# Designs tried in a protein design chat: VHH binders against Serine carboxypeptidase-like 19 (SCPL19). Part 10

Target 1, 268 residues: Serine carboxypeptidase-like 19 (SCPL19), of Arabidopsis thaliana (Mouse-ear cress) (q8vzu3)
Amino acid sequence: SLLVKSLPGFEGPLPFELETGYVSIGESGDVELFYYFVKSERNPENDPLMIWLTGGPGCSSICGLLFANGPLAFKGDEYNGTVPPLELTSFSWTKVANILYLEAPAGSGYSYAKTRRAFESSDTKQMHQIDQFLRSWFVKHPEFISNPFYVGGDSYSGKIVPGAVQQISLGNEKGLTPLINIQGYVLGNPVTDKNIETNYRVPFAHGMGLISDELFESLERSCGGKFFNVDPSNARCSNNLQAYDHCMSEIYSEHILLRNCKVDYVLA

## First folded at step 4 (VHH)

Design hs6 (framework vhh_8dlx_2)
Fold by ESMFold2-Fast, scan of step 4:
Structure hs6 (fold): chain B 268 residues (1-268), chain A 128 residues (1-128)
Amino acid sequence: as target 1 above (268 residues)
Amino acid sequence: EVQLVESGGGVVQPGRSLRLSCAASGFTFSSYAMHWVRQAPGKGLEWIGNIYYSGSTFYNPSLKSLVTISRDDSTNTLYLQMNSLRAEDTAIYYCARSAEAYEWFKSLGYEVTVFDYWGKGTLVTVSS
């Protein structure tokens, strides 16, 4: 495992503890699952521990760290077209909980498989792999065995999240070790922070090539770098945001934002 | 031990009504907010609504006119009344108890569903 002390786009040292690593899953270690682990800023020894899953196949769990409940967000109004700048968020769940972001299945983010057969996935296989990952992870992190444990995700993870809980509970009943202190699951939709999400998604879309340079420059000039709570009488900004919405509606299908989240846009 | 048991599912024709029940045991039912959620074949979970210990209800806006959630604390039972059933209402229906950690996530500005216990579900099939 590696302790991460700084990230590209964030000035100075990280004010929270971030660990990354791999856990070998399956026969002969044919699948390597990558994780990001953020310790609670309050009381990591006793605060809840949650594994956070995303619903989009092939998307990095960095989406959870940035978009769902993590300590970091883009500084949308300061984006200059190079490395996206990052800032702390006051709404981070890591203020009160330890969160383990898992990149699953193999092919998501940095997670990989050593054979084509091992890359093949199903919902049932993923649920079993999550349980295998956790048993192995707790062996390496025994200090967290007693913390109340939750499985979390967005609404798109609705099949995987309850299934993983059932696999963990079944494993406990069968006497699999270590015993996981499973307390339940969490499904979340951050509706209160919609305006904040909008403000950083515009520069993120530009950085990913989803909108043109011309449109992005027009948005910055007409909207002053703030893309929420726009005065409808500002016709130039309103028209440019309509063009942005139209472009994104044509490009984004179900899950496309999750599928296009890449760690290389944050860490490298 | 905490248990939640859903009942009342089955095959029902389009346009008709159905009431589901959830029997709770092993905890002080009257002290907890309760939720209904469903999962259609091949789709993710869809939150239907909740009812607080006070009796206040909140619904998924897309379902508000079609469902009613109620509770009977004297019998530890949660209910979901569904009207004007459609083929797309075919799903497994679950009842769930709000986790004690819910307030932490809500205090961070998120509207989240945090479960610590849930039932095995009851299947509702809407077909002719």
Scores: ipSAE 0.000, ipTM 0.282, lowest interface PAE 11.6, mean pLDDT 71

Design m1 (framework vhh_7z1x_3)
Fold by ESMFold2-Fast, scan of step 4:
Formats: structure tokens, C-alpha cells, sequence
Structure m1 (fold): chain B 268 residues (1-268), chain A 120 residues (1-120)
């Protein structure tokens, strides 16, 4: 795993501990699940540990860290054509809890499968993979075994969250080690401005190198900096957003750290 | 009230063997899974092995699989780690640790540790 000391858009070093890494799961180790781990700012050794599962379209990867309950948010609501600046939030759950943001299933954010067959998912498979991930994660982080543990997620994760708790509890009862100190689950739906969030994702994807400079420039010109509620009569903007969607879909179907997206788009 | 005491560490040459013991008191030993964890100088904690309360299930980290064997004697409230084919990289303080129940939290589930040094 990697200790992250700075992030694009945030001035200076991070005032909280952020770790990222992969955990191999599956029968052949053919699935790699990516996580962001933020330690509690109060008392990491004793504060609750929660895994946060995101659901719904377009909010895997960094969305939970930035919007759900993490320490960072986009500064202001104005898009100005550069990487959006980030700021600290005073109401982050990481003020009082350790939060492990899991990108699941494979194909979410940086999580991937080594074969197309292993990429296939179902609710039941995801519940089992979350349990496998946690058992392996605690092997690398045994200092957190005693912390009260919770499974959390948004309302889109309604089936997955309770199912993961059931799998963890059954594993404990069967004597699987390490024993997970499961206390329950949390379902929430953090209030965000969807239009502002959507508008920031395009420049953020560009800043992270997920889309080409040329596609981004075409989006800027044809869409005038507004990437939501696009007028259907603006064919250039609509076509370039479709190219963006195709690119992001292609990236999520492959390991995004190893491949740059190459797609056709309309030159404005 | 809960106490875990590790013994059996010491200096051993590369390729040698040691058996660590952990004596538990203050709780119903057979009701809890137990683990071995180590910390090398200047490094973080590394989980090595776990065993279910009954002893029917065991698990091992890849770094020690095939070389280390975990076992327990519930009648004696004692956990063991048999370490074979020791390497210099096995030099660390070794701790036994009790798995917490999923409805409980405990402050110090760890013993004080026992030092293992693998050197010529």
C-alpha cells in the first residue's frame, strides 16, 4: 500500500492520513480491489472502523472520499477550466471514525479483473468478495482488528450492505480468521448538488489524465463549461459528452492506471 | 484482567527452529480465535497466522506459509507457533493477540511480545 501525502487540487500536504492500495481476491487471485483508507483524526487506534460502499452510477473511485462523508470537498461551485481546487470539510465522518472506501465490484474506479470472466458480478458475488477483501485487508492491518467495525453505504447499496454483514457474521461463526468485530451497518444518502458534482467530474477526469487534452478542449468549447442539462440542440456538446462517457466506460473496463483512453469525438 | 504472556523467543541461526508459546488468562480461551503478529524493528505490524477457538481452522500469511505452524491446547490455555527454516527477515518481536467478539471491544488484546533474532 501507498501513503498519499498530497492530492491534485489541494494546496500543501494532507492534514490527515490517507492510504491507498489493492487487495487480491477471487479463487485465482484474478480480481484486484482498490481502496482509499482515511484514518480517524481523533483516535485511530480506538475509533470505529467503517467500510463505505458506494452505489449508483458515476460515484465510484473518489466520490465517497470527496462527497459522501470524507474530509475533502470541491472549493466553491465555479468551474474555471482547471483542476478544481479542494478544501477540508469540518463535518467529515473521519473526524471521529476510520473509513475504508472500497471500490467494488471490479470495474468500479481503479478496481479490475485480470480476465473478462472474472469481471462478471452479481449482488451475491459482491457480498462474498467484500468479505474476502476484509479478511485479507485485516491481515495487512491487524492493529484495527479490535476496533468496532461497521459496513456503510448509500441507499443504492441497500441489498449489498446488509448482505455483506451477513457474510461477515457467517464467516465469524464458522471460525474464519481474523475475526471481524462487526457491530452493524449504516445506510445513508449524503446530500450533494448533483449538477455541481457532475460539472466537476469532466475537468477532474482531465486533471487525472483519464481523458485526452483534445477531448477536454472540445468539451470546453462545445459545452461552454456546462456539462449537465445540456440542450439537445447542441449536437457538438452532446456528441462530445457521449465520447467522454464511452471513454470512461472503456477505462472502467480495463486497468485505468495502465491505459489512456482513445476515442473518436467531434471537433468544435 | 485479560492477560497474554509470550515466551520462547531468542537468538537462532538462519535455517534454525523455535517454538513460541502464549499463555492466556482472564477469559474463556476456547471461545476465542487467536492470532500471531510480529513487528520488525522500524516496521509496522504484520499478521502471521490465526486459529479458530476449537483449533479446527488455521490460516497463514504467504510470508510464513509452509514454514510456520500454529496450534493450541485449550486444556492448558496455551497458543503455540512452531517456526521452521528461520530467515534473517523473521527477526521481530512476536505477539499473540485475541480476536475480539463482534459485540465487544477491548483495549489491550496483545501480550508484551517475545523477541526473535535470526542471526549468525
Amino acid sequence: as target 1 above (268 residues)
Amino acid sequence: QVQLVETGGGLVQPGGSLRLSCTASGFTFSSYAMNWVRQAPGKGLEWLSGISGSGGSTSYADSVKGRFTISRDNAKNTLYLQMNSLQPDDTAVYFCARDSGYTKYWFDPWGQGTQVTVSS
Scores: ipSAE 0.000, ipTM 0.117, lowest interface PAE 20.2, mean pLDDT 71

Design m2 (framework vhh_7z1x_3)
Fold by ESMFold2-Fast, scan of step 4:
Structure m2 (fold): chain B 268 residues (1-268), chain A 120 residues (1-120)
Amino acid sequence: as target 1 above (268 residues)
Amino acid sequence: QVQLVETGGGLVQPGGSLRLSCTASGFTFSSYAMNWVRQAPGKGLEWLSGISGSGGSTSYADSVKGRFTISRDNAKNTLYLQMNSLQPDDTAVYFCARLGGYTKYWFDPWGQGTQVTVSS
């Protein structure tokens, strides 16, 4: 694997730790899956680890890095078919989580297959390949085995994300090593609207086990799914958002208190 | 126990300069993006500038861009804000803040801040 210190379109060295590499999977190593790995800017040793799966034709894992939840964004409408200018975002999920962006299946981004047979993919095959990728990746990154682990993806990955979680859980039950500390999954879309991004962060915190099922359900009921620009006369929603802010404040202000707000759950 | 201690404020004439410092303890300083925010009399917190954990990238609010420079020394666990061409409307309590949580507006100030007064 390589540590990346600079990217085309970004002036100067990268201000976050970015690793890229390949993981060989398949019967005889016939498939090489490429990843981008961004370490948490807060506390990589203990913060959640999430694999982000970006689905859909023409939208590789770089869409997650650039659009969904990563530290970089394109500068406005300056892209003219050459190198697009990039800038930092202050609202990246990598401020508080380690995110592994996987380019799958073979043929996405830099991921490739060595034979025509290996290149062919299906939803089921992709789910199995994600599990194989993770088992191999954790062997090379054993320092992250104990971190709470989540599978995330955009709406095009809606079939793959739950299926990958199921494959991981089945593998754990069968005694496949290393044991993956799977906690749940998150589904979302790349966001350009600040209000939509803010609204998504409450479901993200719930998916990461940072707030309780009870609090999340109360937030959904009292706030009607809208967690920004809340009417101050809606006392129930305001009180629940205050509880959310308090829990998140305890998690981030004092790392030793992280477990006080974390709950063990799985979303169906 | 997380602690941030801001120093370097004071009284300065319009057009003058000040350098603020923030000393961090209780966490791995180089793993966190750091920010400067201020609170003017009777107003809420205003974000001014941010710097990545490695110090390689910086960002600034339009109101201070070209006048203020953020920097850090990870070996000393210290964040700096060099303020030039100060104006009366720069009068505020200045806080260094660690970005906390998943929401962009939540800052995690642990210090008392340092008062900057620009006399007209």
Scores: ipSAE 0.000, ipTM 0.096, lowest interface PAE 19.1, mean pLDDT 70

Design m3 (framework vhh_7z1x_3)
Fold by ESMFold2-Fast, scan of step 4:
Structure m3 (fold): chain B 268 residues (1-268), chain A 121 residues (1-121)
Amino acid sequence: as target 1 above (268 residues)
Amino acid sequence: QVQLVETGGGLVQPGGSLRLSCTASGFTFSSYAMNWVRQAPGKGLEWLSGISGSGGSTSYADSVKGRFTISRDNAKNTLYLQMNSLQPDDTAVYFCARVSSGYRKYWFDPWGQGTQVTVSS
């Protein structure tokens, strides 16, 4: 594991604890699942611990795993064409909870498998892998074994989240160790600022080669870098955003790295 | 029947160069934006570069900007990635991917099977 002290786009040291690492699972350790772990900013020793399962249409690649309900968000200021500026968010769930962001199944984010067979996934296999991951993770983080534990995810994870809870409960009943202090699950939409997402999607689309240099430059000039809450009297900006919407109307902006269901999102 | 095939990978010394190719079949190549993505051992996917259908617009990740050049030959249904000044941390499987589209959305489908690039220490 690695303690992360700084992030591109955030000035200075992080005011919260962020850890990343791998957990080996599977029969022969043939699957490596990657996680981000953000400790509660209030009382990590006693506050709830939640695993957040990523996925679905609720968060684009520009939101990242940490931005949906974590301590960072994009600034509301104009994007200047370099690393997007980040700021702390006061509505973060990490103000009152420890959150473990898991990249599953293998092929999602930094998670990988050592063989083609191990790389193959199904809902049932993913549910089992989540349980295996947690048992191994708690061995390395025994200080969190007693914290009330929850499984969370967005609407896209609706079948996986309840299934993972069931597997954890079955594992506890079978005597798998350590015993996980499972309290329940949470399903919902991540806290996402639609206006901030929209503002950064335009430069991201340009960066991806999805819109022309001419359109992007025209959008920057006419809209002053703000692509949301546009004054209706600014006809040039409005018309350019209509051209952007038309260009993007055939391009699915939420799933930029979807690869036959084995890889969901670009890791920030 | 829609297919992407990458070629051109191999072993290269630090500071060396490689040119990757991605041959497309089963669709109108010039109508789609194309991307290069890589996966290093033990790591997830990293987007590297994109190019519009016409080739008029290109973009690059900061980690490769100035060293890698994306291009395409629509007459040959082929996407290219010219990689210069290769470093050991460029070791990865390199994939090309088509940008598929729906209303206000984009995703990468299909993907090629990938080509291995190994930059020796």
Scores: ipSAE 0.000, ipTM 0.146, lowest interface PAE 17.9, mean pLDDT 70

Design m4 (framework vhh_7z1x_3)
Fold by ESMFold2-Fast, scan of step 4:
Parts: structure tokens; C-alpha cells; sequence
Structure m4 (fold): chain B 268 residues (1-268), chain A 121 residues (1-121)
């Protein structure tokens, strides 16, 4: 891994600690995932550690570093078509948290695969690869094993984020090492007030008939009316939010939504 | 107040045309993709069309492609749906909806109240 002291477009040395590197995963190391790691400016030894997943083509995890919750932003009025100038932002989560920005799946940013088959991706494959990435990353960064760990992402990553948490938890239960100190997940954009917007979306979707009465009632009971920063140990809430996301995505995929979307449950 | 308000619905004969409008307030309209969705009596929701924040990209459901046109005027904070060659099965309540981004997850995070379109002779 490399310590990055300066970035193209930013004048002078970086006032925060940035590390980049690759982690090999998959059968015989046929996938190389690239990351950006920014240490907390407050107390990196004890502050939360979060992996941030953007999930969007054309705006990989670097968009989180630059726009969502990272320390840098573009200076739009100074852009001249070569290298965009960068400036510091006062709204960065890296003031209080360590953030690991992952370029996934292979083909995103600098991440790549050695064969065509290894490039093929699905939501399930991405969830497994994120778990594999983290197990390998913690081996190289054992000083962060005890920090409270969160999986975060924007709404575009809504299916991947809770699925990755489930894979991590299952790996811990199976005795995979190192044990990851998973505490929960975060969904939203910290620069804008997405937590309030997210909390209103579920009642509005129900009012519009997008989700069934059964799913809505299950969401209210299992999530206690709070649909962001959900603890992954609350499997009913996490599964109900995943069912909600599935119902919403089906509108576009088939231009059809079944009125009574099924609620997904995990047996305790 | 963050809201969307649809107007322009009404009664129209088969083969006729209507133009729906959706006025946005309380947020930066040009930063969001916008969509049109409808719900026919006794049926589920059907996505019809989407447009990127800049207006540079549009998409349509097969059922309306060639008949409906989505557009936006960011200076007026208004989304439009031009509906031509209307058929009785186009009868529905039409909603505009805000999306956090043009993506495979298609999160609708803000909805209007809807406007009724009735196609009958």
C-alpha cells in the first residue's frame, strides 16, 4: 500500500492521511480491488471505521472521497479541462471517522480482473467479494480490528450494503478470521440531510401503493420508525428494508410492481 | 417546503392528447432525475418514463414509447409529460417522482399527490 502525500489538482501537501492500495481476492487472486483509506483527523485509534460503497457506474467510490463524505471537493469555477482543482471541505466525515473507499466491483476505478469470467458480477458476488476484501484488508491493518466497524453507502448501494453486512456476520459465525467488529450500516449522504428524507420515503411509498400494507407494518414494527443507521443484528428490519428496496427497483426492471410485495425474513 | 405538484389531467377521447406538468419546490430541481409513474384502477404501479437532471438522457416503458415524451424546464422547476394517441387503458392516476440518481436501484424519495387522466368516449 502507498502513503499519498499530494494529489493532482490540490495545492501543497494533504492535511490528512491518505493511503491507497490493492487487495487480491477470488480464486488464485484473479481479482484486484483498489481502495482509498482516509484516517480520522480526531482519534483514528478509537474512532469508527467505515467502508463506503457508492455502487454507481461512472461515479465509483472516489465520488464518496470527493463529494459524499470525504475531505475534498472540486473548484468548479477554476476548471480548465485538464486537471480539476481541488479544495478542502468542512463537512467531511473524516473529521470523526476512518473511511475506507472501495472500488468495487472489478472494472470500477482502478479495480480489475484477470479473466472475462472474473469480471462478471452480480449483487451476490459483490457482497461476497466485499467480505473477502475486508478479511484480507484487516490482516494488513490489524490495528483497526477492534474499532467499531460500519458498512456505508448511498441509496444506489441500498441492496449491496445490507447484503455485505450479512456476509460479514455469517463469516464471523463460521469462524473466519480475523473477526470483524461489525456494528451496523449507514445509508445516505452526510453532506445533504438524507436521513430525514430517507425516513419519509417509506411512509410515502406505502401511501402511493408501492409497498404492501404487510411490508409497511413490518417495517414500522421491526425498525421502530427509523429507516437509517440500522443495526445489522436487527435482521428483521434489515431484511424488510431489503424487501422495500427490491419492490422499488422492480418498477423500472419490468415497468410493473406487484401490490403485495413479499417480506423477506431471516430465521433466528 | 419540499414538494411535487402534478397538474394537467382530465377527460379525453381515445386518440386525443394531454400534457401533464409537475412543479417542484424546496430543492435543487436540476440535481435530480425525475420520473412519471401511473396507477390504473385496481392495478399496481407502472413506471412510464425517466429523465436525467440535465435532461440529456431519457427512457421510456415499451407501453408508451413513441406516444409519450418526457421533458423538463430546470429554469421553471417543472417536469412535463406530453401524451399522444391516448387509449382507454391509459386511464390512471399519474404521479411524478424524484429519484436520487439514474441507477439500477431507482429510489423514489419524493412523490406528488397525482393527477387523474380518464380516456373514454
Amino acid sequence: as target 1 above (268 residues)
Amino acid sequence: QVQLVETGGGLVQPGGSLRLSCTASGFTFSSYAMNWVRQAPGKGLEWLSGISGSGGSTSYADSVKGRFTISRDNAKNTLYLQMNSLQPDDTAVYFCARDLGYSKYWYFDLWGQGTQVTVSS
Scores: ipSAE 0.000, ipTM 0.113, lowest interface PAE 18.6, mean pLDDT 70

Design m5 (framework vhh_7z1x_3)
Fold by ESMFold2-Fast, scan of step 4:
Structure m5 (fold): chain B 268 residues (1-268), chain A 122 residues (1-122)
Amino acid sequence: as target 1 above (268 residues)
Amino acid sequence: QVQLVETGGGLVQPGGSLRLSCTASGFTFSSYAMNWVRQAPGKGLEWLSGISGSGGSTSYADSVKGRFTISRDNAKNTLYLQMNSLQPDDTAVYFCARESYGGYTRYWFDPWGQGTQVTVSS
């Protein structure tokens, strides 16, 4: 795992403890699930531990960290051609709970599969993978085994959240170790706006070196700083967004190693 | 300009030891996880080891676990790889790489150093 000390858009060190990492699951370790873990700011040793699930299109578990129940929010909703500024929020559940944000299934955020077969998912498969993830995660984080544990998610996760709880309980009954101190589940509505999320992804990708300065400059010019609800007749913007998608897709399948992303795009 | 420079490579005998260094400039070194990756002649890239920004967490590939030790000196902006019990199949170009994390964006390695050659031969 990795302790994250800073985030783009937030000046200075983070005033909360954020850890990220991968957990291998599946028959041969052919699925790598990525997580963000924020410790409670009050009393991490005794406060509840909650896993927050999101797998809706356009929103990884980071949406929970930034928009739903996490310590950060975008400072306003304006895009001005720079990395979006972040601010602390007084609404954060991490003031009273430890929250583990899981990117599932493979294909969400940084989570990936090593084979096509392993990449294919269903609601039932995802429920089993969440249980496998948690058993492995608690082995690495034994200090949290005794904390009251909850499964949480947004309303889009209505089928997954209750199913994951059932799978965990069944696993406990079957003697799977370690036993998970499951207490229940929570369903909430994220405050995430798809347009805001989409519009900020391109600047974040550029700020983090995933796309070239030339591609970013071309995207800003052809799309006018708006990367959602693009008029299909704007061929330059559409072509540049396709180049962006291709570049991100190439990087996505090779999370641990950066490949040279060379794509054709139109410059103004 | 963000840059990484590897040094310390060379020729060593089987069973020998070597320490690689990677000097970082142009960014707040302590805020980023760092990694070592190698490429043997005619082979693809192989990830070897990673270390968190604080140095509190480390991870290793099975091929080097118990033989190699990753460490860092944040005051000197330097990453190290101590290599012990070297074998001929450790012959490769060794790269250091910064782990970039963008919140909502994906992890990847950028920048990379230019690499330093390690040859293990009698």
Scores: ipSAE 0.000, ipTM 0.109, lowest interface PAE 17.6, mean pLDDT 72

Design m6 (framework vhh_8dlx_2)
Fold by ESMFold2-Fast, scan of step 4:
Structure m6 (fold): chain B 268 residues (1-268), chain A 119 residues (1-119)
Amino acid sequence: as target 1 above (268 residues)
Amino acid sequence: EVQLVESGGGVVQPGRSLRLSCAASGFTFSSYAMHWVRQAPGKGLEWIGNIYYSGSTFYNPSLKSLVTISRDDSTNTLYLQMNSLRAEDTAIYYCARDRGYTKYWFDPWGKGTLVTVSS
């Protein structure tokens, strides 16, 4: 693996730790999957670890790093067609989480297969390859084995993400090593039902330490585990979801970054 | 042959809205993420946003409340809706196909369509 200390388009050294590398997987090691790994800027030793799957033939995992939840964005007004200028973003989940951006399947970004047969993919094959990738990755990064682990992805990955979680869980039950501390998943604009994605984001935020235990417990009790299409007449659930939205906005704000939110407010 | 043809530009007054189109041909449009990029006179390129084949969008934070990107895969057409236009939005607007590589984007590009916001 390679520690990346600077990137074309970004002035000076990177203010976060970025590692890139390949992991060999497949029947005969015929598939090489490329990753970007960004360590949490807060507390990498204890903060959650998430693998982010971008999926799709038209956009690589760099989309997650640059556009979805990563530390970098284009400095658009300076781009001159050669190397796009980059700047830090306050909307990055890497402020509070370690994120692995995986380029899968083979043919996405820098990931490749050594034979035509190995390039052939299916949803099931991808789910198995993600599990294989993770087991191999954790062998080389044992310091992250105990961190709470999540699988995340954009809308292309709506079917793959839940399936990968299932394969990881089954592998754990079958005694595959290392044991992966899988806690759940999150989807951004999934091709699956949006209400399912929305419902999982609240538990994900809690698992990531982005909202307090108090707020999460209040949300579970008042909303009964359903965090979408809430009846406005359920004032407690609606108020708690407003507190959740406010807290999430503040965490990614340029003005205020708060790890935990209060469930009560003081009127000014 | 891969072609991208932008249209819908013109002279528009401040505060008005404008919708740009990009007609794609020569490739499987539904399999690619697409981008909108602009270049103001005497300035460099400015990335506006992109849309994945699933419809997920990501925007330049400076522009996200003012623009919407959409696509119609049945007609191989990419759209950019712009609202509350300002003089600083005067630029040539380009659509570009995502290459699918991490090291560079924006290949191929169209010829662009000129938008002039004047009062």
Scores: ipSAE 0.000, ipTM 0.098, lowest interface PAE 20.7, mean pLDDT 71

Design m7 (framework vhh_7z1x_3)
Fold by ESMFold2-Fast, scan of step 4:
Structure m7 (fold): chain B 268 residues (1-268), chain A 120 residues (1-120)
Amino acid sequence: as target 1 above (268 residues)
Amino acid sequence: QVQLVETGGGLVQPGGSLRLSCTASGFTFSSYAMNWVRQAPGKGLEWLSGISGSGGSTSYADSVKGRFTISRDNAKNTLYLQMNSLQPDDTAVYFCARGDSYTKYWFDPWGQGTQVTVSS
C-alpha cells in the first residue's frame, strides 16, 4: 500500500490520510482489487469503518471519494478536459467515519484479473470477492478489526450490498478469520427490504455521529426502537423522526447533488 | 477434519534463530497455499509469508523479508518457517494457516499457534 500525500487538482498536501493499494484474491492471486482508504478525521481508533461499493465498470470508487461522501469535490459545476480543480467539503462522512472505497469487480477502475476465467463476474462471485477482499484487508489493517463495520453503497450496489453482508455473516458463523465486526449496511435509493433497512439507518446514523446522542435516545424512547410505519398519533416519535429527517436531509441532499459520476476517468 | 499443528517455538536471544513446523492433516496438502501469521501480545494478526501448493512461489511481508524463509515438504504434509536474526519485536504467537493464495489471503486457519519469545 501507498500513502497519498497530494492529488492533481488540489493545492498543497492533503489534510486527511489517504492510502491506496491492491489486495490479491482468488486461488492463486488471480484477481487484484484496488482500494482507496480514508481514515476518520475525528477518531480513527473508535469511529465506524465502512466499505463503500460504487457498482460495476464505468463508475470508479473515486466517484465516492470525490462526489458522494468523501472529503473532496470538484470546484464549480463543470469539467472541461483538463485536471479538474478540487476543494474540501464540509459534509464529508470521513469527518466521522473511516471509509474504504473498493473498486470491484475486476475491470472497475484500477482493479484487474490475470486470466480470462478470473475476469468473469456475476453478482454471486462479486459478493464472495468482497468477503475475500475484506478478510485479506483486515490482516494488513488489524488495528481496525474491532471497529464497528458497515457495508455501504449506492443504488447500483443495492443488490450486492445486502448479499455481501450475508456472505460476511455466514463466513463469521463458519469460523472464517479474521472475524469481521459487521453491524449493518447503508444504501442510497436501495433495492432491498425497506423496513429492515430503515430500522438500521437510525442506529447507523447515530454510530456515524450524524445525529446527536440526545436525539438518538429520544428516538429510542418515543419510537420503541421501530423507526418505520410510525403511528401518526404518536406525536413525539413523529416529531423526533422529523428532526432526524432534517439532519439527514442536509447530508443526503448534498450527497445526491454531488453524486453525479459522469466522467470515465480516475485522477492519477 | 482439517487440522494444523505448529511446533518449534521457544525462548531465544536477540540475533538468534528458530525453525517452526506445521503438520497438516484432513486435506490434500499440495493443493493449497499455506501461510504463516503471527499475533503479538495484545495486538492484531500480522501476515508474514505464503507459499504456493507446489512450493514454486513464495511471498513475504516487508517486516520479515530477508530474515525469514518459508518452505514446505508435501510428502510429509509439513510447512516450515526458518527465522533468522530474531529481534524482540518478533515476540508473538505464530500460526500456520491454509489459504487460497500465497499472497495474504486465507479461509481456514486451524492451527493452535506456537509461542516465540525473543529476549535477553
Scores: ipSAE 0.000, ipTM 0.092, lowest interface PAE 22.2, mean pLDDT 71

Design m8 (framework vhh_7z1x_3)
Fold by ESMFold2-Fast, scan of step 4:
Structure m8 (fold): chain B 268 residues (1-268), chain A 122 residues (1-122)
Amino acid sequence: as target 1 above (268 residues)
Amino acid sequence: QVQLVETGGGLVQPGGSLRLSCTASGFTFSSYAMNWVRQAPGKGLEWLSGISGSGGSTSYADSVKGRFTISRDNAKNTLYLQMNSLQPDDTAVYFCAKEFYGSGKYWYFDLWGQGTQVTVSS
């Protein structure tokens, strides 16, 4: 793997650790999957580790690195005739989490297959390949095996993300090594009708600075620390979770109506 | 399905030409500025060119100005990049990306293609 100390468009050394590399998977190593790995800026040894998947065509995993949960964005004020420089974002998930961005399936970004058969992709095959990737990746990064591990993805990963979690869990049960410390998954606008969230999503967003202290305190008080399967009769918790969802959706939405997640979401 | 699909990549000799296409679906193509971005082996992302929704305004990075031409056909929902006088250091994965503005001066792309490989080699 390669430790990246500087990037074109960003002046000076990177204030975070970025690693890139390939992991060989598939029968006889006929698939090479590329990844970007950003270590937590706070405490990489103990902070959560999340793999971020796009899952579907139309967006590579580099979207996550440049999106709301990654540390970099282009400067929009230099669009006219100049190369836009890269800047740090203040709302990056990498402030408190280690994030592994996977280029999958083969043919996405730098990821490739050595044979035509290996290029064939299906949801089931991709789920198995993600598990294979992770087992191999943890062998090369044993220092992260004990960190709480999550699988994350956007709306087009709705089937892939839960399927990958199932493959990881089954592999653990069958005695595949290394054992992966899987804690759950996070989905944004899943394709399936089931939206599954871990109880740590709200504290995670607060730790990342994506929601205000006021909103987080209101959520803790009204929801009692449980942010899923909320009782419909608990109107205070439901209203606060709607404010949370609206704030988080504005970070990812192409129809940005309010670009800042402000205290007014608590007061409205 | 909301997506961007790039085609036209491949192997080309130094000094040669190549035309990339990006087909959009699932959104109103003419309403959004479109961009080309590349990533060379072992390097970060490099913005190359942008075009307004109408096609009336274009911008280019200095590294490709005069060699690359961005264009679009809104009736066909297709973005193009005509690449001339290709050099070995143009070897990269090329992405098309749909634009919208983020917080303050930040600009980000909310939809990307899967990328197409361009290799310039003798």
Scores: ipSAE 0.000, ipTM 0.122, lowest interface PAE 18.6, mean pLDDT 70

